# VHH binders against Glyoxylate/succinic semialdehyde reductase 2, chloroplastic (GLYR2), part 28

Target 1, 314 residues: Glyoxylate/succinic semialdehyde reductase 2, chloroplastic (GLYR2), of Arabidopsis thaliana (Mouse-ear cress) (f4i907)
Amino acid sequence: LAYRVYSSLQSTTPSTRDELGTVSIGFLGMGIMGSPMAQNLIKAGCDVTVWNRTKSKCDPLVGLGAKYKSSPEEVTATCDLTFAMLADPESAIDVACGKNGAIFGISSGKGYVDVSTVDVASSILISKQIKDTGALFLEAPVSGSKKPAEDGQLIFLTAGDKPLYEKAAPFLDIMGKSKFYLGEVGNGAAMKLVVNMIMGSMMASFAEGILLSQKVGLDPNVLVEVVSQGAINAPMYSLKGPSMIKSVYPTAFPLKHQQKDMRLALGLAESVSQSTPIAAAANELYKVAKSYGLSDEDFSAVIEALKAAKSREA
Key: E = the ipSAE of ESMFold2; O = the ipSAE of OpenDDE; V2 = 0.75 times the mean of E and O plus 0.25 times the DockQ between their complexes.

## First folded at step 13 (VHH; framework vhh_enristomig)

Design t05 (from r06 with Y32D Y99T; at its last look DockQ between E and O 0.07; V2 from the best seeds 0.00; counts 0 for: pae E 9.9 > 2, unsure alone 64.3 < 65, placed apart)
Fold by ESMFold2, look of step 13:
Structure t05 (fold): chain B 314 residues (1-314), chain A 120 residues (1-120)
Amino acid sequence: as target 1 above (314 residues)
Amino acid sequence: EVQLLESGGGEVQPGGSLRLSCAASGFTFSDDAISWYRQAPGKQREWVSTIYDSGDTYYAKSVKGRFTISRDNAKNTLYLQMSSLRAEDTAVYYCARVTERDFSGYEDSWGQGTLVTVKP
């Protein structure tokens, strides 16, 4: 087989319905995210076995054709590939490694894909426990929330055992619109940090553009239109530009989280002697916007850091 | 719109106790896992505890054995009973439906927080 590495937009096409049914899929956790993810696998024709702490949460999945098992151990014992979607690190560890946990049913030839949001130390712990059984481990935290989960539009930032990434890819394609393999466990968090650093810098620059256009007598709505038709367009400019012009910042990504990511990215850059002067300047603006009480507004509120004090109070 | 309102914060002496509440609206409270988070001055926000719709509870190592999370589904209210408080527990405490952040934004809501101050 010719190995090809594609961008997220060139991801491997999912297998046919018949081929999808030859791999038995476990899914642990039927919460806000896990239930719609598992439903998409079932609808695509996958052979899915589910578990949840509250058994009745599995009933809709069983009604769609899923099988049920009463513990994580029993799910991994009967499935080739098991996904886990838990709300917090302690739950993810408990489901994997606790009483009747996944490690007691999983073995060589099987894989565990943790799609939970978990810190690096927790991922490393779970990885070690799973791999000690002879099984493979992949962390695959998602970008997206309930609606993208329902629509099969999640973005997977994966790291861990490459053979498991390749085996899981068709199923990740069912649940999401793109996937990335980032090497060793922990690289997902680093990639998110770098991407968010770029995003924050772009927003700060865009904010300067809006204000400059207004100051020189140009129509900032025309600026947004011009930007949207050229090489520098980004979906967030078209989406957030009109609201920024109106000084309204409905929260999609909190400014405080963007500022935190800028700070952490600058620390990462310092640790490897990488110059990131644009991000450094942008971070100062996010810090000013936080001092104005805008921490819980959308990160596009960074534009307020560039305004005179009376204009900022609008 | 999901709305969460924390209350019950205040000043206490070391070793003291407080009970925090979080009133929830805008979603089916009984169906979800709900969490407490905290942010100390100068630190990042950190996870404290989660309670699942099953009633199963989980705790960060730093608070296990001292804090108890609970829920009253009839009142759509989450609680955090804090005991044996230490100076290190001084923080603003938030309740949340935790989801993964995506590149385009954060879709779930956090409360405004309630301040807990444990005197040095």
Scores: ipSAE 0.005, ipTM 0.433, lowest interface PAE 9.9, mean pLDDT 85
Fold by OpenDDE, look of step 13:
Structure t05 (fold): chain B 314 residues (1-314), chain A 120 residues (1-120)
Amino acid sequence: as target 1 above (314 residues)
Amino acid sequence: EVQLLESGGGEVQPGGSLRLSCAASGFTFSDDAISWYRQAPGKQREWVSTIYDSGDTYYAKSVKGRFTISRDNAKNTLYLQMSSLRAEDTAVYYCARVTERDFSGYEDSWGQGTLVTVKP
């Protein structure tokens, strides 16, 4: 199995500002992520048409010079390339394929880029429907939250029609710091699950480390410092470690969502008969944390599941 | 300069209700997430609730089902409706602007706080 080293194709020099303005861009969904993404495109000088279920959410973008259309259909009918950033799979499907959906306006020569976080099945479904119109499809789920979206520092995990990837690349570069082409539709969603699985597992392991350090008489703050300077450093350790030590878990990424991602990732692993015992163990901790009522706290609250286990052994 | 001013604190009986307010100025209120924290005497400051610009809300386990966070963007004001108050809810309550990073949020601005005392 030739590990196709997906060489990060050096992003060819962003097409001159003049070339960016020749492509009409649609953007569906003006939520927490969609709005700042669209704003970045506008600020870069792109011709952007926006739509959102709630019209008022488009007002700020229109104020910045964006055009407005009253439906996904109208957006795709008038734009060469349309991005979609919706909150969930159901919304993504509805906007793409539902009443007045994107599929009714899109046609040959146009592209649909779904940046929404959806499951593999939903991505495939949307892809099929879009492609049946003659248009091209690209999934492009993102790694990053609101701030990275605002700062144009997202990571795009793309898969689907390669020509559309190439066409969309300059715009992805406006909204993100990196982009990956992962081949067939579904691979983007899969990659996101794998990454989030790793993240969840790492956090659980880190939590164990904190507690063990305390148990053996070490200063857990020193542990955080040592980890931050070594080969196992991850930004989340330095950012969340001190708060974890203090048992404070301000929500940046809800624990319930992390657990969901763990569950989905384990399902993915099962579907291909891949053993993931570390992730499985981590998932059990997240489930326990949920049972403690910590679903809405930050996923770093998983450390509380480990604390409770000690009390049962005492 | 970012300013946050809490109000609405006071003494209340167990089982009672209280509504806190946080008046914000010096930044675009509608664009930012904002949180409530509390600090009881002799204890560390703890997170209570956050509301995002999207309207999404999150709560600490200890207050879930009893407290409701809300915001009025037109008034640049954050609210915390507290119900079924308990002795353990006694604390100075603070509002804070949240700066969000990748899966990590931090508070960069704090108010002076308002005292809530739950006494039989």
Scores: ipSAE 0.047, ipTM 0.602, lowest interface PAE 2.7, mean pLDDT 90
ESMFold2 (binder alone), look of step 13: mean pLDDT 78; pTM 0.781

Design t06 (from r04 with Y99D H101T E107T; at its last look DockQ between E and O 0.01; V2 from the best seeds 0.00; counts 0 for: pae O 13.4 > 2, placed apart)
Fold by ESMFold2, look of step 13:
Structure t06 (fold): chain B 314 residues (1-314), chain A 120 residues (1-120)
Amino acid sequence: as target 1 above (314 residues)
Amino acid sequence: EVQLLESGGGEVQPGGSLRLSCAASGFTFSDYAISWYRQAPGKQREWVSTIYDSGDTYYAKSVKGRFTISRDNAKNTLYLQMSSLRAEDTAVYYCARVDETDLFGYTDSWGQGTLVTVKP
């Protein structure tokens, strides 16, 4: 018998999947994340209309059976549910609210799901503009990178209009392995910051453990094995530990982005007077690692900030 | 969807050898690190070995020098060659996909496992 691992964080309903071919799906943005997400929807049999600032980026999607429209406005005018995956807050706002933007085609009965990584203020701005048209809005920032996007293994941290979350769920399930509904717009972005703050703090602590084990004459590979056997195990320790021990940091999550997330999380904590001293200390290590020129290395390169100082100027 | 199917388990005498296989489907096998884990009766699941997409290999101290992990990307198959087997190697062996780019539950992509019994 074949055995399939089932995550308790993922579910699929037959009635929702029976509707896949009858809902017209818009997809705005065919970048490194958006293109594979849209391809997964097309391959699952969804009726997908695409747009991108550079039209030629849509050609692979059209070749798989997607429709094309020349503006975000035209996509939202012809689709029931539109996803947007843009590279930065400026692009996300421009696509939603700018010239020929999504707000000019969207109306009551339609939904806009922004899966972009944006700050809380930008997400709230887009939400207000969309909802002013009578349409529904859901923010759904993702956890995962290019390969999880290609494999349909993203994790969605959603917030906004609950009826839209429910309508979008089967399409999120095609593109990801789990989804969370977190209430009001802004909570998705905030959850992602809190999670990444914890992750960055964990990596900094793990780096200290590796270096201490080496300094006292223990085998750090045995440390990795020991921690994998107990309550403090985390997959990233097994994934990153061996290469960290060899001082190799192949980039999966850039150190500069982890440091940015630490900075933003500390700002969020300050805004509500929440003490986060462990995260503050970890952020100093990420800042030191950036000063060593490691910004584009994997965030596990933070271990270099804890090693003896090298020759430096100023 | 991600599927992993282990095979090759069985009974063996101390000092013997076995080769485990893990057939993978539902993902681009060559893009991922893949690991072997094991779970003896009454114990927690234990990491055994990992092979990265680069081909780099890593081993738990308890098996280094006795076990060899390998992959055949053309056949989407992971292998574990086990030699010099001991009673403490008795366990159910699992393969698991690991994802260096995301820390949310990707090790939950496990096979059903294959039982290895080393007779006393």
Scores: ipSAE 0.000, ipTM 0.258, lowest interface PAE 10.8, mean pLDDT 85
Fold by OpenDDE, look of step 13:
Structure t06 (fold): chain B 314 residues (1-314), chain A 120 residues (1-120)
Amino acid sequence: as target 1 above (314 residues)
Amino acid sequence: EVQLLESGGGEVQPGGSLRLSCAASGFTFSDYAISWYRQAPGKQREWVSTIYDSGDTYYAKSVKGRFTISRDNAKNTLYLQMSSLRAEDTAVYYCARVDETDLFGYTDSWGQGTLVTVKP
């Protein structure tokens, strides 16, 4: 299976700031990720129309110059290219295909880019419904949390209509540091789930390491330093390790979202009869952490699930 | 403490109707979106319906046109009117609060559930 490394073809066509302003952009969903993404587009000079189920969440964007519409349908009816960032598969489907959904306003010549983290089946479903209108569809789930979203440093994992990818590329470049085109719809969702599964598992393993180091009398701060200098280094260890040791978990990526992604990834694995025992074990820890009321804390708070287990064994 | 308590479950024949209730306490009910979920035996929990603080309602495709979600803020109660029930609707039904920090449906609190059985 020749892993076609889809090299990020840097589409060198510098869309001049002037060209960006000629495309009307819709943005559905003003959550922790959607809001900063939309803000970056606005700051870049894009013509942005926003919608959220809670209207008040659009107010900051409107204050920055965004337009407001009262439904996804109205947004897609008036915009050439619409982005959607929703919290879960159900919401993504509902906003796209539900009452006053995007499909009722979108048409030939327009594009729908779903940047939500969803399962493969949901992505395919939304794609089909959008394409049945004559519009183009691109899934573009993102790798990155709140800070990368704010800083325009997201990684877009795109799949679907290639022409829409090309059209959306300049806007993705505003919101992110890189973009990948992965071919057929479903591949983006799959990639995102796999990546987040790995991330969640790594964090859980790292948490175990911290606690074990403490238990055997090592300085966990030294562990963080050693890990950061070796082959297993990941930015998340240096960024989150010190706070984890102090039992402080400022939210960059909510634990509940990580657990959701673990669940979806396990579903994906099951669908293809792939064993993922490490991810399964990690998922149980995230579930425990949620039960401790840590859902809104950073996903690094998973370490608390391990601490509690220790107390039960003593 | 946030509490959600479902009631109204039971056995019903195909084509029948049932009304579920969810009593909420420990938070300002009117400020939150509330959802129904269900879990059939041996299956994963699935989303059924959500009603937002704005009054907007959303439904899963499988229940659209048959189920109606509503709320009474004065009573801190969520409702699910189910009609034209089918065997596949058999499940434990759960009430869940939608997290305000996530405008699109992450749930942070769950009830214990109420069993609905649809059989001849």
Scores: ipSAE 0.000, ipTM 0.251, lowest interface PAE 13.4, mean pLDDT 89
ESMFold2 (binder alone), look of step 13: mean pLDDT 82; pTM 0.824

## First folded at step 15 (VHH; framework vhh_enristomig)

Design u01 (from t03 with N32Y D56Y; at its last look DockQ between E and O 0.01; V2 from the best seeds 0.00; counts 0 for: pae E 14.9 > 2, placed apart)
Fold by ESMFold2, look of step 15:
Structure u01 (fold): chain B 314 residues (1-314), chain A 120 residues (1-120)
Amino acid sequence: as target 1 above (314 residues)
Amino acid sequence: EVQLLESGGGEVQPGGSLRLSCAASGFTFSDYAISWYRQAPGKQREWVSTIYDSGYTYYAKSVKGRFTISRDNAKNTLYLQMSSLRAEDTAVYYCARVEERDFSGYEDSWGQGTLVTVKP
């Protein structure tokens, strides 16, 4: 029985671009990530209704053929599937649950997909509020920045109601290059934290490598080249290595946010008794770099935490 | 589609100056770091300079103090002001956009180049 029911649920999702126009799509939040994501849906032929706290941010989307509604409630009332891409947990909660929020227009048969980057507790709160209406909820934080969003190359880290994951999949494929279903709500946010924990640890290790190579008389520029040609290559090493060697840290990902993600990942690890000693050591370096006033510099500034103390700072 | 179009190359005497331009289209120029590269005959392509969306600038040792990178975000244009030119600066100059994937960044789009010749 369970086997037969599962197969039937999977067969109800849209399968073609012609079918994409039969599902009405809401999109809440037209920031630097949300705007290009919504544009890709419009360009693919989707029926898109947009909202943003600052109405003028919707003008480019309306110019491309989107509909506009003046509140999150009105968007969810008129759409089958609504995406939300907000800058922070407070905004994500307010848009979903606040005055004229999505919960007041959404109901059984509809779905809410939160593609915002929020903490686990915020995602669970939004999920509960949405599901209490009878609607389905999916968290889907992304890996990728503005350019991948523009190119439809985001990676979606989804968790929540599996029927909604299946319904959303064609639209996630328009906005991204891959998607993962991670089970229960909270697992998407947790995966994002784990990914960023690894990234922060990688940068700390790379910083040690640069400094060690210099101390033993090797050219750190050659180190960057060697790393770029082998199995440990990562795009960030090639971009940031030259700047790190010059002690300059133009901000792509603020150090304060990397340190926050390390702290949250360590808390997650503690909650399940998972040893993460490399991340713990890296977090101490990010905390030291913050104490040097580098919070708004790129997270590659963590290399400064590894340098010898200065006797005069002038 | 992303387009990067270099211009302003030409012949110049040693010690002279040139200003290169890179016209960008098909993306939000102000959100990206942009670099200049060059390739001399028979040599590998080498990095020259980068300007970030934050305004920070970086230069290869060989051009520091002689070249100035700048951008005009209102015109979607990158510039390279070259001064005190030398024979070794003879090369085809390229602009390249830096793409950010999970904040790592790497060059993902290139122009066709503009030739700079410094006379012997």
Scores: ipSAE 0.000, ipTM 0.181, lowest interface PAE 14.9, mean pLDDT 86
Fold by OpenDDE, look of step 15:
Structure u01 (fold): chain B 314 residues (1-314), chain A 120 residues (1-120)
Amino acid sequence: as target 1 above (314 residues)
Amino acid sequence: EVQLLESGGGEVQPGGSLRLSCAASGFTFSDYAISWYRQAPGKQREWVSTIYDSGYTYYAKSVKGRFTISRDNAKNTLYLQMSSLRAEDTAVYYCARVEERDFSGYEDSWGQGTLVTVKP
């Protein structure tokens, strides 16, 4: 099955501000990611209607000119294109298909774009339910954390109805720096999980490196510098390394979400009988870190799990 | 000071109905999600229901379809309408304010509880 990697379609010229304003946009979920994403749309001049379980989370958006609706159903009923950014699969399903969910308001000619990080099965489920209404569905989980969301620098990993991808593209370009169309529903979710699995594993490995460097008498800051100049360089190492060394973990991506993604990725691997021992080991560290109460800290706090293990061996 | 005061508990027969109230003070009630919890004797406290400031509601599976959570913001009062009560619903019922953070919600204030006893 020739995975046609649909190349990043060159940034078609931003539809004139006027054209963007003709499409009514719904946005469900005003969390750490959803709020800045929606804000970017608003700032770009889009007609945005927002909803969140906690209404007060919508206030900043409303202050910027967004409309408010009291349910996902009402949002999808009034909007041509609705985005959803929820924290987990359960929430994504509930908002899409639960009481007063999106499926009850959405209809033919409309589109639902789920940008939540969910498992493949959940994505397929939501897709089916949305499509059963006659509407189009696109999964579009994002690579990037809070800052990229704020800066409109997200990477969208999209899959599903291609016509909806095309329709959503201008809005994705507002919120992100790149977008990929990966074909059938499930592929976006899978890609996201794989990417986040790698990220989690890399961080765990990096954490080990920091501690090992310290143990052998090396300056961990020099390690960070060396890593930043070599083939294994990743922006997250330079961004988080110094803080990790100081045992400070300002939250850009919560550890609990990283662990969730590890869990989901391992489930994906299991479903296709793929061995992922490194990810499995990393996941255990994240679980330990959660047990230490670090769930809401940055996922870089996983280094604390390694520190504690040392104390038990001593 | 944040205060929550539950009332409305009592004895009821199986299949009966009861309405609990939670009076809130010391904070802007309308801005907060509020939850009901219950604790049966010898058991752990369990979540029952939550109503958000938006009016959005969630229920535990065990009470879904039987219990209805509601709020009156003008009265700063949370309600739990319980119907089709069962023996297993016997517990002290607590209301709790939910503090929403960027990534999670947690209950930060609790009432003293009100006892509900379902017995023939």
Scores: ipSAE 0.022, ipTM 0.484, lowest interface PAE 3.3, mean pLDDT 90
ESMFold2 (binder alone), look of step 15: mean pLDDT 82; pTM 0.828

Design u02 (from t03 with D56W S109Y; at its last look DockQ between E and O 0.01; V2 from the best seeds 0.00; counts 0 for: pae E 20.9 > 2, grease 24.4 > 24.2, placed apart)
Fold by OpenDDE, look of step 15:
Structure u02 (fold): chain B 314 residues (1-314), chain A 120 residues (1-120)
Amino acid sequence: as target 1 above (314 residues)
Amino acid sequence: EVQLLESGGGEVQPGGSLRLSCAASGFTFSDNAISWYRQAPGKQREWVSTIYDSGWTYYAKSVKGRFTISRDNAKNTLYLQMSSLRAEDTAVYYCARVEERDFSGYEDYWGQGTLVTVKP
């Protein structure tokens, strides 16, 4: 089945500031990712209404000119297009379909765009519930962490109602550098999980490389440099390598979230009977790192799991 | 034909416990995520909990810590153990099959529901 990935790189002509202001935007979730995303919309001149479980997290946005509502229901009731960025599948479902959830306020002619990282089944569940109200649904999980979110450089992996994708496109372009339409609901979630699985596995492998280089008497900084110039170069290696060598893990993407994504990806793999032994091995390292209390550290802290294993063999 | 049949509803006092069951047939139960929903009088149906084929469970914030979703694949039965029940938990509880990724479309199935009444 040739997944026609329509990369509409079409340079959407900047919808005139005037056109962007005619659509009322809701944004649910003011976490590490949601807050900067919403801020970018506000800065672009969008009419944004925000909600978060912790109200105080909305204060900065309100200070920038956003409106506040006390529930997802109220947000969707008043907004044409609502974005949701929640931390996990449980929260995503709850905000969408739980008490005072989005489904209670949303209706025909409106759209719900879930940019949360969730499993395929959860995405489908949310989609169905939203669509049952007559509203349109688009999943749009994002590739990128805090900094890309702040800079409006996210990659959106979208799937669902095409008309909503088209409607949401100008706003996605504010928050991101690219967007992909992947067809049916679930494909976005799946793509995100696959990408993050790869990312997690790469980091684990890279961590092994750092330690091995040290063990054999090589300068790990030179390793980082060598890697940066070769075919295996990834921005994350150059960005995180030096700090990893120093055992400092400033949080851009929490380790706990990486581990969660590994778990979800492995579940996805299992559901289709796909072997992913590298990812499985990597996931165990992230679990170990979590057990060391590194959940809130950057996912690059997974290197600590490898260091500890040495101590047990000695 | 997919069938879902809820049971176990009844009247209970605040703080009480109740266990709901959902008998499933017509599909491979073990391969599917199953959910509980509830609808209070005059309100829309809300999500309560989901248990996936992997055994992972999610809960609505409103019931988290009080309700436990479980499944017996050998019996094709879904359970909801409810504890510390509150008046606001009064609703008709429904089990539903969570839609699977199907390129041909999405189908969800619902039971007839079972009434839980928590008397003040």
Scores: ipSAE 0.710, ipTM 0.912, lowest interface PAE 0.6, mean pLDDT 91
Fold by ESMFold2, look of step 15:
Structure u02 (fold): chain B 314 residues (1-314), chain A 120 residues (1-120)
Amino acid sequence: as target 1 above (314 residues)
Amino acid sequence: EVQLLESGGGEVQPGGSLRLSCAASGFTFSDNAISWYRQAPGKQREWVSTIYDSGWTYYAKSVKGRFTISRDNAKNTLYLQMSSLRAEDTAVYYCARVEERDFSGYEDYWGQGTLVTVKP
């Protein structure tokens, strides 16, 4: 169960791609993430069968050579390995366990890899239902959005049945740049929560930096450039800094979701007696930003919480 | 002192069968993925099959359904059961270990090979 990186295996097994057509691949969900992921598998020469609740979203995939089935059950019945990329926990559960769901076609010798973003409880529920059929289960939530999905640059945070992780690895390598095996089901979701806690804390401190630089008479655009050239650089600072300076927050990751992740991370920390005071302080700022009606703005709108505390009391 | 020693090569008739062995030493065999490769005269080395420590197996399209890779962890031995052999299968067969923990690059270890000749 130890944490291990397989990046050297991807580098040392280039011929694995030549046999990719010997494993029949199912892919459930052709949304903004699922469609480009499935397209990358098809373009790499994989034998892919697709399904989506709205059939017409499968048409581009069929045009690229995918097979189509009219239910999750039919996909898992005809495929060795099935990926599911659904927008929310309710959809992920329904596709796996609902009417004509994956559990009715999947059996011993097959695998189900849930690449959706779901909470720990939902992932455990799906895992139990899949494994009760005799099949193997792997959770594999991703880090990255639409562009990394299109470019095959996702990061997979996997947990579950180790043999399934190893069988899925070549296909994860097509869709992503790295993968991690984190042990038992639930650890993938937990790792994503810890990563997002760090991200939220970083954005809050960056917001403080922008405002302080302005108050002391420095150019905050120069601050963004200075940060970008040094050891504390993060791509999100360069990406979001200019718009934060302009007080514009086009939504890429909703502030309400970042606040939820901070709350859940603090709860996890409490459960194991781990001190996370920076995340606790940042969470208060996200809560203030929500009270200003910014819940649906990008999480970089957290900077507005600091303005309200300092500029409105004058 | 990683060592991989292939054996079991020889001459066979078309459609015949042969079983190759690879004895491994100098590393924890049960924790490693192990592969078979082959090289025909005048050709580049070609991947044949891999077995992981989990028991999952992969095969090149040219051998799928005819060759079976297996391992015996108690004997530190890798096997390749070959059946329905063709003239195109004539090659020197090598076993190789894939490095599991080298983040700065990859290195692999090769045996000296065992010759398989399928007579016309």
Scores: ipSAE 0.000, ipTM 0.119, lowest interface PAE 20.9, mean pLDDT 85
ESMFold2 (binder alone), look of step 15: mean pLDDT 81; pTM 0.811

